# VHH binders against q07589: the designs that were tried, part 19

Target 1, 356 residues: q07589
Amino acid sequence: MSRILVIGAGGVGVITALSLWLKKESDVSLVVRSDYDRVLKHGYTIESCDYGRLEGWRPHHIYSSVEDAASAADNQGYNYIVVTTKNIIDGPVNSRVSNIIRPVLEKNKELHGPQLTTHILLVQNGIDIEKEIWAEFPREQYRYTVLSGIQLIGSTKIGSGHISQVGQDHLSCGAFDPQDAAAIQAANDFVRMYSNEGQNFVEFDPRVRYSRWKKLLYNAAINTSTALVGLDVPRCLEFGVNKKSTEIEVFHPAMREIIAIAASEGIIIEEEFITMFTEITRKKVFKPSMCVDCEKGQLMELEVILGNPIRIAKRNGVATPTLSILYNLLVLVQAKLKERKGLLKFDEKTATLVDE
Key: E = the ipSAE of ESMFold2; O = the ipSAE of OpenDDE; V2 = 0.75 times the mean of E and O plus 0.25 times the DockQ between their complexes.

## First folded at step 9 (VHH; framework vhh_8fcz_2)

Design y3 (at its last look DockQ between E and O 0.01; V2 from the best seeds 0.00; counts 0 for: pae E 17.0 > 2, placed apart)
Fold by OpenDDE, look of step 9:
Structure y3 (fold): chain B 356 residues (1-356), chain A 121 residues (1-121)
Amino acid sequence: as target 1 above (356 residues)
Amino acid sequence: QVQLVESGGGLVQPGGSLRLSCAASGFTFSRYWMNWVRQPPGKGLEWVSGISSSGGSTYYADSVEGRFTIIRDNDKKMVYLQMTSLKTEDTAVYYCAREYYFGEDYTFDYEGQGTQVTVSS
């Protein structure tokens, strides 16, 4: 039986753990930080469109930290680490994915050495998110694969130990390295272990890079723009000059730049997606995730959504005038959020950043 | 796998009517919002209509409001688009699209071949 550690106990993480638990093919551990005491005592209340109402639910194991999960007395190591936290590389150092998973990788190495391959599933937004892990953990010293998870779900933590899922879970899982046979197999195995027929949808993704670029059309253009201005998509469209400028001058150019960057890697994204992402949200009043994060005073996944694409563009000689402006303005917004959180200190007497 | 199969398109005169159908499979149909989108010749994709999971709420583009009606049958896993008072500008390939959430973000899938609607005198 595979031992799976889920890190991140938000709406996505809890439902992920629940799905695995319900399938009964995995030993499921969940790291719960802020709600640990409540969950330990009372379990989760979950209202799920997939699984109904659950009260007092717990996975097989709950831990207050990754370190505790790694050091558990009866721990024989983990086959999978599922990371559902936001990828914010420019956030606190301890929030970096590499640092989050390190205790488990070290423990696995200690316990089993080369006999255990740890499969790291990143259920996160953005592109090139695997590179951090590859850079921090040399393959000569660590045995692991990195898997991509793109999870489309409507699930939110609405209170301590309380989860509401209003949208069906749709997970696409694949290997970041398309030539890594072990990763491919691990992804397929995960699909099996995660699939609850008639309840959730899960599939193997044979083209992870394509999938992530495609998703970036929406995230890099619409999610970022709405975050910057603090508006829902319909207002962004209607408030534009002649009700057209936002679409024509911001969204479409940004998406075209993403397509161009992908093309520079040999990945062809269909042009039809440019208008599709705009049109589908034209009449629906909602704020995308980055916008909501910003509004709530939480850090955004800025670097993995805009920073990395722009870096790729620069490397490959692709012009990104629209994305660059969006990125550089949002960097300032992110900095503002950091300052409020005490992560940045600005000295007004000298007009300089103190921690540089 | 998610499958969406559109049908019901054809050639009609201005003022005429058509009923489009979409057969869905490979997912829990009743849990998803469904949409119709269209692609006019030489133009990009245009949103036409949407319907909530339960069918209790319907939405229309301004260009089709009052003329088109979206309906769904969750038992049959079907979504329909009744089109009336058709205009030449309604000429397009029509697609059925499944709407879903990525976290708090909207996205949708249209994997079908679409159905051609031509309005001409």
Scores: ipSAE 0.008, ipTM 0.234, lowest interface PAE 9.6, mean pLDDT 91
Fold by ESMFold2, look of step 9:
Structure y3 (fold): chain B 356 residues (1-356), chain A 121 residues (1-121)
Amino acid sequence: as target 1 above (356 residues)
Amino acid sequence: QVQLVESGGGLVQPGGSLRLSCAASGFTFSRYWMNWVRQPPGKGLEWVSGISSSGGSTYYADSVEGRFTIIRDNDKKMVYLQMTSLKTEDTAVYYCAREYYFGEDYTFDYEGQGTQVTVSS
């Protein structure tokens, strides 16, 4: 029976743990930080469109930190680490994914050496998110695979120990390295352990890079634009000049730039997705996730959604006029959020940023 | 120990006004975003409003924008929710919540008993 550690107890992480727990084919541990005491005493209250209303629910194990979870692995370690935190690489260093997962990788290595392969499932937005892991954990020294999880779910934490899921639980899981047979097998095994027939939709993704670049059309053009202006998609479209300028001058050019960057990496994204992503969101009067995060005062996944593709574009000689404007304006929004959180300081006496 | 104590709820007619208060202690209040969340009868928790640590930015759920105002006083370690044009759907237990602002988890914690707001003719 696989031992699975879910890291991150937001809306996605808790539903991930619940789905695994309901299947009864894995031993599910969850790292719960701010809500730990509340969940330990009372469990979760969950309102789920897929799984129903639950009160007092807990996975098999909860821990207040990754270090505690690693120490308590009953000398067996963990087969899977599922990372559901937002990937904010321009945020605090201790929130980097490599630092988050290190205690488990070190413990697995201490307990089993090469006999236990750790499967790291990144359920996070963006592209090139696996590269930090590969850089920080040389394969000569660590035994692991890196898996991609694209979670299309509307699930949010609405209070301490309270989760509201209003969008169907849909997971696409695959290997970042399509030549890694162990990763492919681990992804297929996870799909089986996560699948609750009739309650969710779970599939193996044989083309992880293609899938992430395709989703980036939406994320890099629409998610970012709505976050910049604080508007839902219909308002962005209707408020544009002649009710057309937002899609013609912002959304579509940004998406074409992403397609060009993907092509420079050997990944062909069909241009019909430009129209598709615009039209499926045109009538949806709700704010996309990055817009919601910004309005809650949360740091945005800016670097993995815009920064990384722009860096690829610079390396490959691809022009990104639209993406670059969006990125540079959102860098200012992110800095404003960081200042409010005490992560940046501006000296008003000198009109300069205080160095770290 | 972290404590959040809500007060100011009561019975009010539609169109009326109330001002909720939240007294904070046991932490460095000025470093945290503060929020109001509510639980209507028979429903789950619903986010209502948030305010940045400095008070420079305020945020509102669509259902209350234009009617509610969140305010903080860092010297007194207080958060307020000024509610006007109250509707029957505003009936709920209101909780003050501290936002955790470390890089992995931006969730809300509510620690108090809440304060009941009932809007009824």
Scores: ipSAE 0.000, ipTM 0.125, lowest interface PAE 17.0, mean pLDDT 86
ESMFold2 (binder alone), look of step 9: mean pLDDT 84; pTM 0.852

Design y4 (at its last look DockQ between E and O 0.40; V2 from the best seeds 0.00; counts 0 for: pae E 7.2 > 2, grease 24.4 > 24.2)
Fold by ESMFold2, look of step 9:
Structure y4 (fold): chain B 356 residues (1-356), chain A 121 residues (1-121)
Amino acid sequence: as target 1 above (356 residues)
Amino acid sequence: QVQLVESGGGLVQPGGSLRLSCAASGFTFSRYWMNWVRQPPGKGLEWVSYISSSGGSTYYADSVEGRFTIIRDNDKKMVYLQMTSLKTEDTAVYYCAREYYFGESYYFDHEGQGTQVTVSS
């Protein structure tokens, strides 16, 4: 029976743990930070369009920190580490994915050496998110795989210990390295352990990089633009000059730039998606996740969604005038959010930052 | 395997009517929002309509509202596009696409080969 540690107890993480728990084929642990005492005493209240209403629910184990999970009394480590936190690489150093997973990876290495391959599943947005893991954990010292999880779930924490899921649990899981047989097997095994027939949809993704670049058309053009202006998609489109300038001068050019960057990396994204993503979203009155994060004063996944593609573009000689303007303005928005959170300090006497 | 099969296209006179069908298989159809999109000759994709998973909410592009009706049958796993008062500008390949609203971002995949609608002079 696989031992699975889910890190992140937001709407995605809790439903991930619930789905694994319901399947009854894995030993499910969840790291619960701010809500730990509440969940320990009362469990979760979950209202799920897929799984029904649950009260007092807990996975097999809960922990208040990753460190506690790694040192748990059974001392056997974990087969899977499932990361559902937002990936904010320009945020606090202790919140970086490599630092979050290190206690478990080190414990697995000490307990099992090369006999256990640790499967790290990143359920996070963006491109090149696996690169930090490869850079921080040399393959000659650690035995692991890195898996991609694309979740298309509408699940939100609406209060302490209270989760509301209004969109179907839909997971696409695959290997970042399509030639890594161990990663491919681990992704297929996770699909099996996550699948609850008749309640969710889970699929193996044989083309992880293609899927992430395709999703980036939406994220890098629309998610970012709505976050910058604080508007839902229909308002962004209708408020444009002649009701056209947003799609013609912002969304479409940004998407074309993403397609060009992907092509420079050998990944061909069909140009028909430029129009399709715009038209599919035209009448859907809601604020995308980055817009919501900004309104809540939370840091945005800016670097993995926009910064990383631009860095690839610069290395490969691809022009990104639209993406660069969006990025530079959103860097300012991110700095404003960091200042409010105390992560940056501006000295108004000298008109300079004091964090250096 | 997820499969979407469009049918019902053809040649029709301006002002005429046509009904497109999309047969779905390989997934829990009733849990997904369904879309019709079209691609006119030499142009990019144009969104036409979507219908919520229950069928309780329908939405239309301005260019087709009042003329087109999207319908679904969750028991038969079918989605339809009833087209009336057709115009030459409706000439396109029509595709059925799977999507659902999840409260944060959109992602969709899996569309069929499409069905050709030609509205001739």
Scores: ipSAE 0.037, ipTM 0.530, lowest interface PAE 7.2, mean pLDDT 88
Fold by OpenDDE, look of step 9:
Structure y4 (fold): chain B 356 residues (1-356), chain A 121 residues (1-121)
Amino acid sequence: as target 1 above (356 residues)
Amino acid sequence: QVQLVESGGGLVQPGGSLRLSCAASGFTFSRYWMNWVRQPPGKGLEWVSYISSSGGSTYYADSVEGRFTIIRDNDKKMVYLQMTSLKTEDTAVYYCAREYYFGESYYFDHEGQGTQVTVSS
C-alpha cells in the first residue's frame, strides 16, 4: 500500500486527502498546521458536492508539521508527497516547496536510500515550478520524481476543521519530464489511487507543459487582472470602455502573449481558447483565486503565474508588453501585502527598503 | 462512469426550432451546474449557456440570448436546450457539459459525442 503525505490542509488539500482515503488504496497522512488541535479532537466537517456531508472525518494520520510527519516513530517512509499549498517563491523562505518537502526527502533517503523513489506531486498553478526542486535536490543524491497536478476544484476552508466544496474535483496528473518513465508510471498509479468513480474526475496528462500553458491563458490574463483591480470578471468586462476595452486591450493581448511564449517552445496553444476563457466567465459573477487572495490579504502566486512566463519570454525573445505591465504592477501589490505582513520593511525617513 | 448523452440535433431552416436533450448518469446530477457548449465547423469550442444546480439561475452567451432556453429536470437527470429563431451561424456540434468550476478557471467535461445541429436554407 502506498503511503501518501498530503501537505496543505486548505480546501484543496483536505479534499485531496479525503479522495485518497475514500479510495482505500493508500495510507493517507495529512499535515495540519493551524487547526491541528481541533482536527485531532473533532475531525473535519466536510460539505462536499462530490462526497456529501462528512462529520468528524480524519485521514489515517494527522501531523502538526512536515517535520513531525517525517520523524514519526512508525514512519516507513512516504511514496508520495502531495503538495497543495500555494506556490509563492517570493514569500517566506520556509514556504518554498523545496524547504517544505526537504524533511521527508531526507527521511526517505535515510530509511531506504536508493531503494525508494519519492514521487512529488505538485498540485499547484504556474509553470516551471518543478525547476526549484530539480535545482535543490541533486538526482545523484536523491531519488525522486516530480509530478504535475492541475486541479480544478471549488473547495474552501470556511472555518477551523470545516471544509466546503461546491465545485467538483477535476485533477489532471502527469510527469513534468515526459521522458521519465518512472514519473509517468507514478502519475498513472496516482490517478488510479485517486479516482472515485461517480464522484471526482481524474485523468492522466500526457502533455503537462501544454496543459500548464493553456491554463496560463486564463491565470496570466484574467486572474491577474482581476487581482490587480479587485473586481470579478463580469465587472471587469462591463466597466471597460464601451464594455470592450478590458477584453480587447487587456485579456486578449495577454493571452496572445502566453500563446506566443508557448510557441517559442514549440507548443501550440489553440487561439480558440482566448475567446472561450472570456465567454465562459462573462456572465458569472466570480472572483478568481488571485483576486480572492489579494482581498484577503494573502500573498499571490505571482511569480509562478507571471514571473516565470515573462522570464521564458525574455530568454526566447518574445515580446510581452501586456504581461510585463501586469506583472510589474502586481509586484507592487504583492509588496504591499508583504509589508502588511511584516515581510518587507520600508523606512519612510530615508524612503528606502530596509534590508533584513 | 460519468456519462453525458446528447440528442435532438438535426437539419433545420433558418428561423426554425430544435430542442436538444442531454441525459446524465454516473454522478449526482442535482449538485452540478450544467452547460451547453458548441463547436462550429473549423472553429473552437464556444460556450452557449449554463444553468445552476437547482435550475434557479440561467445564463446565455450574447449570441443566443433571447433565442435559446436552458432547462433541467433533476429527477430525470436531464438538461435541455430549446433553440428558436435558429441562424446559419448556430450550425455546430452541441455538447452537454457538467460544470466543475475552480477558483481560477472553468473546464468542460464534454466527453459525449455531441449532437449535430445544421441550419441551412
Scores: ipSAE 0.025, ipTM 0.388, lowest interface PAE 4.5, mean pLDDT 91
ESMFold2 (binder alone), look of step 9: mean pLDDT 83; pTM 0.846

## First folded at step 10 (VHH)

Design z1 (framework vhh_7b18_3; at its last look DockQ between E and O 0.09; V2 from the best seeds 0.00; counts 0 for: pae E 13.1 > 2, grease 26.4 > 24.2, placed apart)
Fold by OpenDDE, look of step 10:
Structure z1 (fold): chain B 356 residues (1-356), chain A 120 residues (1-120)
Amino acid sequence: as target 1 above (356 residues)
Amino acid sequence: QVQLVETGGGLVQPGGSLRLSCAASGFTFSRYWMGWARQVPGKGLEWVSYISSGGSTEYQDSVKGRFTISRDNAKSTVYLQMNSLKPEDTAVYYCAREYYFGESYTFDYWGQGTQVTVSS
């Protein structure tokens, strides 16, 4: 039986763990940081559109930290690490995905050496998010694969040990390296272990890079723009000059730039998605996740959604005038958030950043 | 190749009924959420209804109580029963396969559409 460690005990993480647990093909561990004592004692209350109402639910194992989870690996180690936390590269160092997973990778290595391959599933937004892991963990020393998870789920922590899932769980899982047979197999295995027929949606993704670029059409254009201005999508559209400027001058150009960047890598994203993403959300009054994060004073996934694409563009000679403006303005917004959190210090007397 | 083919549209008087059908092929139908959207010329595309792989349904407020979405997995077909039709229901109706792009429900495939006209 595969041992799976889920990291991130938000709405996404808890439902992910629940799905695996319900399938009964995995030994499921969940890292619960803030609500550990409560969850340990009382379990989760879950209101799920996929699975109904559950009271007192617990996975097979609960840990207060990744380190504790690693220590408790009990000679078997973990086969999968599922990371559901936001990928914020410019956030606290300890929040980097490489640092988050390090204790488990080290423990697995200690226990089994080359005999155990750890499969790291990144259920995160953005592109080139796997590169950090590849850079930090040499394959000569560590045995692992990196898997892509693209998930939409309407799930939120609404209280301590209380989860509300109002949107169905949809997961697309594949290998970041399309030539990695082990990763491909691991992704397929995960799909099997995760699939609860008739309840959640999960599928193998044979073209992870394509899928991530496609998603970036929305995230890089609409999610970022809404975050910048603090408006829902319909208001962004309606408030534009002649009710057209936002679409024509911001959203579409940004999406086309993403398409161009993808094309520079030989990945063709269909132009029809520009229209699709714009039209399907035109009348839906909601704020995208990045906008909500910003409003809540939470750091945004800025680097993986805009920074990395722009870096790729620069490398490949693709012009990104729209994305660049969005990025550079949001960098300032992010800095503002960091300052509020004490992550940046600005000396007003000297009008300079205080070097740590 | 994924294909969706809508049928059943037409002209109907106010208060009348139509039943739309969408024949799907090229994918494992039973695993996907399916839905109907409609578009009035010059206006944006809006969702009308969707049905989960498990049979859960949701409707736009404007069609609640009047429209019913259903599916037959054996036939790879999704249906939209439209009762008590109103002039404002006039649109091109599209069958769509649901797609999740990380922020909201959308679709990645849709049919050619079928015209529904409600007029006296």
Scores: ipSAE 0.022, ipTM 0.385, lowest interface PAE 5.5, mean pLDDT 92
Fold by ESMFold2, look of step 10:
Structure z1 (fold): chain B 356 residues (1-356), chain A 120 residues (1-120)
Amino acid sequence: as target 1 above (356 residues)
Amino acid sequence: QVQLVETGGGLVQPGGSLRLSCAASGFTFSRYWMGWARQVPGKGLEWVSYISSGGSTEYQDSVKGRFTISRDNAKSTVYLQMNSLKPEDTAVYYCAREYYFGESYTFDYWGQGTQVTVSS
């Protein structure tokens, strides 16, 4: 039975653990931080469009930290690490994905050497998110694969130990390296272990880079713009000049720039997706995730959504006037959020940043 | 097939109360968030309130403390109790079901609406 560690106990992570637990093909551990004591005593209350109401539920194991989960794996280790946290490259060093997963990778290596391959599934937004893992853990020293998870789910933590899932779970899982047979096998195995027929939708993704670049049209144009102005998508569209300027002057140009960057990397994205992403969000009277993060005072996934594509564009000679303005303004928003969190300090006497 | 039918609208004086009902059919009601939106004359559609499958509620700031959303899963019905009504609450009120976040609109189905008019 595969041993799976889910890291991150938000709406996505808890439903991920529940789906795996319900299939009864894996031993499911979940890292729970702020809600640990509540979940230990009472379990989760879950209201799920896929699975119904559950009361007092918990996975096979819960831990208050990744370090504790790794220690508890003494003679067994984990086959999969599923990372559902936000990927904030410019955030605190201890919250970087490589640092989060390191205790488990080191423990697996100590226990099993090359006999246990650790499968790292990144359920996170953005492009080039696998590069940190490859750079930090040389393949000659560590046995692992890196898998991509694109999860489309409406699941929210609505209170301590309370999860509401209103959007059906769709998971697309594939290998970042299409030449890595072990990764391809691990992705297909995860699809099998996650699939609850008639309740969720799970598929293998043979074209991970294409899928992530395609989703980036939405994330780099719409998610970012709404975060900058603090508005849901319908308001952004209706408040624009002649009810058109936001989509014509902001959303569409940003998406065309992403298409051009992807093309410079050999990834062809159909132009029809520009209007499709606008239309599927036009009537959505919710603030997108980046906008919500900003309003909650949480750091945004700015670098994996805008920073990384812009760096590719500069390397390949692709013009990004719209994306660059969005990025530079959001860098200021991110700095404001960091200042509020004490991660950045400004000395008003000198009008300069202070050493951190 | 999904159907949502709103009732309970009407004419009321400022300071009055109305209770809207939304009868749902064609889906497993207890598993979905439900909500109310309104079309204000001369303005666009705006959300009013949401209720989770388990009864947790959210409200637009302009109606907090005056409106209460509730649901009865056994009857597949969502309610909106509107108290201390103001002329600015005049609108067509729509009941709606939520759609998948990452690929979809906020509402995937709504009724034909019920008119609420607050005037002297």
Scores: ipSAE 0.000, ipTM 0.177, lowest interface PAE 13.1, mean pLDDT 86
ESMFold2 (binder alone), look of step 10: mean pLDDT 84; pTM 0.846

Design z2 (framework vhh_8fcz_2; at its last look DockQ between E and O 0.82; V2 from the best seeds 0.00; counts 0 for: pae E 6.6 > 2)
Fold by OpenDDE, look of step 10:
Structure z2 (fold): chain B 356 residues (1-356), chain A 121 residues (1-121)
Amino acid sequence: as target 1 above (356 residues)
Amino acid sequence: QVQLVESGGGLVQPGGSLRLSCAASGFTFSRYWMNWVRQPPGKGLEWVSGISSSGGSTYYADSVEGRFTIIRDNDKKMVYLQMTSLKTEDTAVYYCAREYYFGDSYTFDYEGQGTQVTVSS
């Protein structure tokens, strides 16, 4: 039986763990940080559109930290690490994905050496998010694969030990490296272990890079713009000049730039998605996740959604005038958030950042 | 595997009517909002209409409000679009689309080939 460690106990992480647990093909561990004591004692209350209402639910194992989870791995180690936390590269160093997973990778290495391959599933937004892991963990020393998870789900932590899932779970899982046979197999195995027929939707993704670029059409254009201005998509559209300027001058150009960047890599994203992503939310009054994060004073996934695409564009000679403006303005917004959180210090006497 | 098969399109004169059908399979139909989207010639996808999982709530684009009616049959796993008072601007390939939460927003999944609707005098 595969041992799976889920990291991130938000709405996404808890439902992910629940899905695996319900399938009964995995030993499921969940890292719970802030709600550990409560969850340990009382379990989760879950209201799920996929699985109904659950009271007092717990996975097989609960840990207060990744380090504790690693220590408790016994002789079997973990086969999978599922990371559901937001990918914030410019956040605290300890929050980087490479640092988050390190204790488990080290433990697995200690226990089994080259005999155990750890499969790291990144259920995160953005592009080039796998590169950090590849850079930090040399394959000569560590045995692992990196898998992509694109999860479409409406799930939120609404209280301590309380999860509400209002959107169906739709997971696409594939290998970041399309030539990695072990990763491909691991992704297929995960799809099997995750699939609860009739409740959730899970599929193998044979084109991870394509899928991630496609999602970036929305995230890089609409999610970022709404975050910047603090408006829902319908208001963004209606408040534009002649009710058109936002779509024509911001959303579409941004999306076209993403398409151009993808094309520079030989990945063709259909242009039909440009209008589709706008239309799907034209009449729906809600704020995208990045906008909500910003309003809540939470750091945004800025670098993986805009920073990395722009870096790719620069490397490949693709012009990104719209994305660049969005990015550079949001960098300032992010900095403001960091300052509020004490992650940045500005000396007003000298009008300079305080050197760490 | 998720399958959506559209039918019912055709050539009609302005002012005419058509009824589109979509047969769904490969997923729990009654749990999903269903939508119709269309792609006019040379244009991008346009949302046309949506219906809640139970069928209790219906939504329409301004351009089709009052003329189109969306209904669903969860037992048959069908969604329909009754189109009346058709206009030339309604000419498009129509797709049935399953709605789901796109991680941080709602999006559509259309798997079918669509059905061509042509309104011409």
Scores: ipSAE 0.031, ipTM 0.410, lowest interface PAE 3.2, mean pLDDT 92
Fold by ESMFold2, look of step 10:
Structure z2 (fold): chain B 356 residues (1-356), chain A 121 residues (1-121)
Amino acid sequence: as target 1 above (356 residues)
Amino acid sequence: QVQLVESGGGLVQPGGSLRLSCAASGFTFSRYWMNWVRQPPGKGLEWVSGISSSGGSTYYADSVEGRFTIIRDNDKKMVYLQMTSLKTEDTAVYYCAREYYFGDSYTFDYEGQGTQVTVSS
């Protein structure tokens, strides 16, 4: 049986653990932080359009930290690490994905030497999110693959130990390196282990980078803009000058810049997606995740959604006037959020940041 | 694996009617919202209409509301678009699309070749 550690107990992580648990083909562990005591004592309450109502549910194991999960693996380790946390690379050092997963990779290395391959599935937004892993864990010292997960689900934590899923569980899983046979096999194995016929939809993604660049059209243009202004998409569109300026002067130019950046990396995104992403949400009163994060005072996935594509653009000589303005304004919003959380201090006597 | 096959397009005069069909397979049809989108000549895709998984809620672009009706049959795994009072600006290739979340919003895919609707005298 594959031993799977799910890291992150939000709406996505809990449903991920539930789906794996229901299949009965894996040993499922979940890292639960703030809800640990509640879930330990009472389990989860889950209201799911796919899986029904569950009361008192737990995966096979729960832990309050990744360190505890790694220690508890005894002499077996983990075959898969599934990361569902937000990827805040400009946040605290211990919140970086490489630091989050390091205890498990070190433990697996101890137990099995170079022969155990750890499959790291990143169920996170953004582009180039796999590169930190490759840089931090040299292949001569660690045996692993990096997989991409795009979870296409409407699932939310609505209270301590309480999950509401209103959109069908749909997972798209593939290898970041399309020539890594071990990664391709691991992605296909995960698709099998996650699939619950008649209850969810799971597919192998043969073109991970294309899929992530396509999603970035929405995330880099719409997710970011709504976060800046605190408005749902229909309001952003209706409040624009002549009810047109938001899409014509902000959304579409930002999306076209993303298409150009992707093209500079050899990935062709069809231009018709620009209008498609705008039109499918025009009449749906819904705030994207980055907007919700800002409203809740939480840090944004700013660097993986907007910083990384801009850095690629600079390297490849692609102009990004719209994305750059959005990014620099959101850097200020992120700093404001960090200040409120005590991660930055501004000394008003000197008008400077306090020592980092 | 997912297949969406559109049919029913053709040439029609302004004021005429057509009914488009979409046959779906390769997924649990009754669990997904379905949409029609179109691509007019030389323009980008525009959304036309959407229908909830049960068929209980329907949505229309302003340009077609009152003229088009979206219908689904979950037993036959079919989506239809009944078009009436057609105008020359309705000329486009029409695609059927499955709607789903992609982490924090709705999106859709389209796998079919579409069906051509031409409205002209």
Scores: ipSAE 0.050, ipTM 0.561, lowest interface PAE 6.6, mean pLDDT 88
ESMFold2 (binder alone), look of step 10: mean pLDDT 85; pTM 0.851

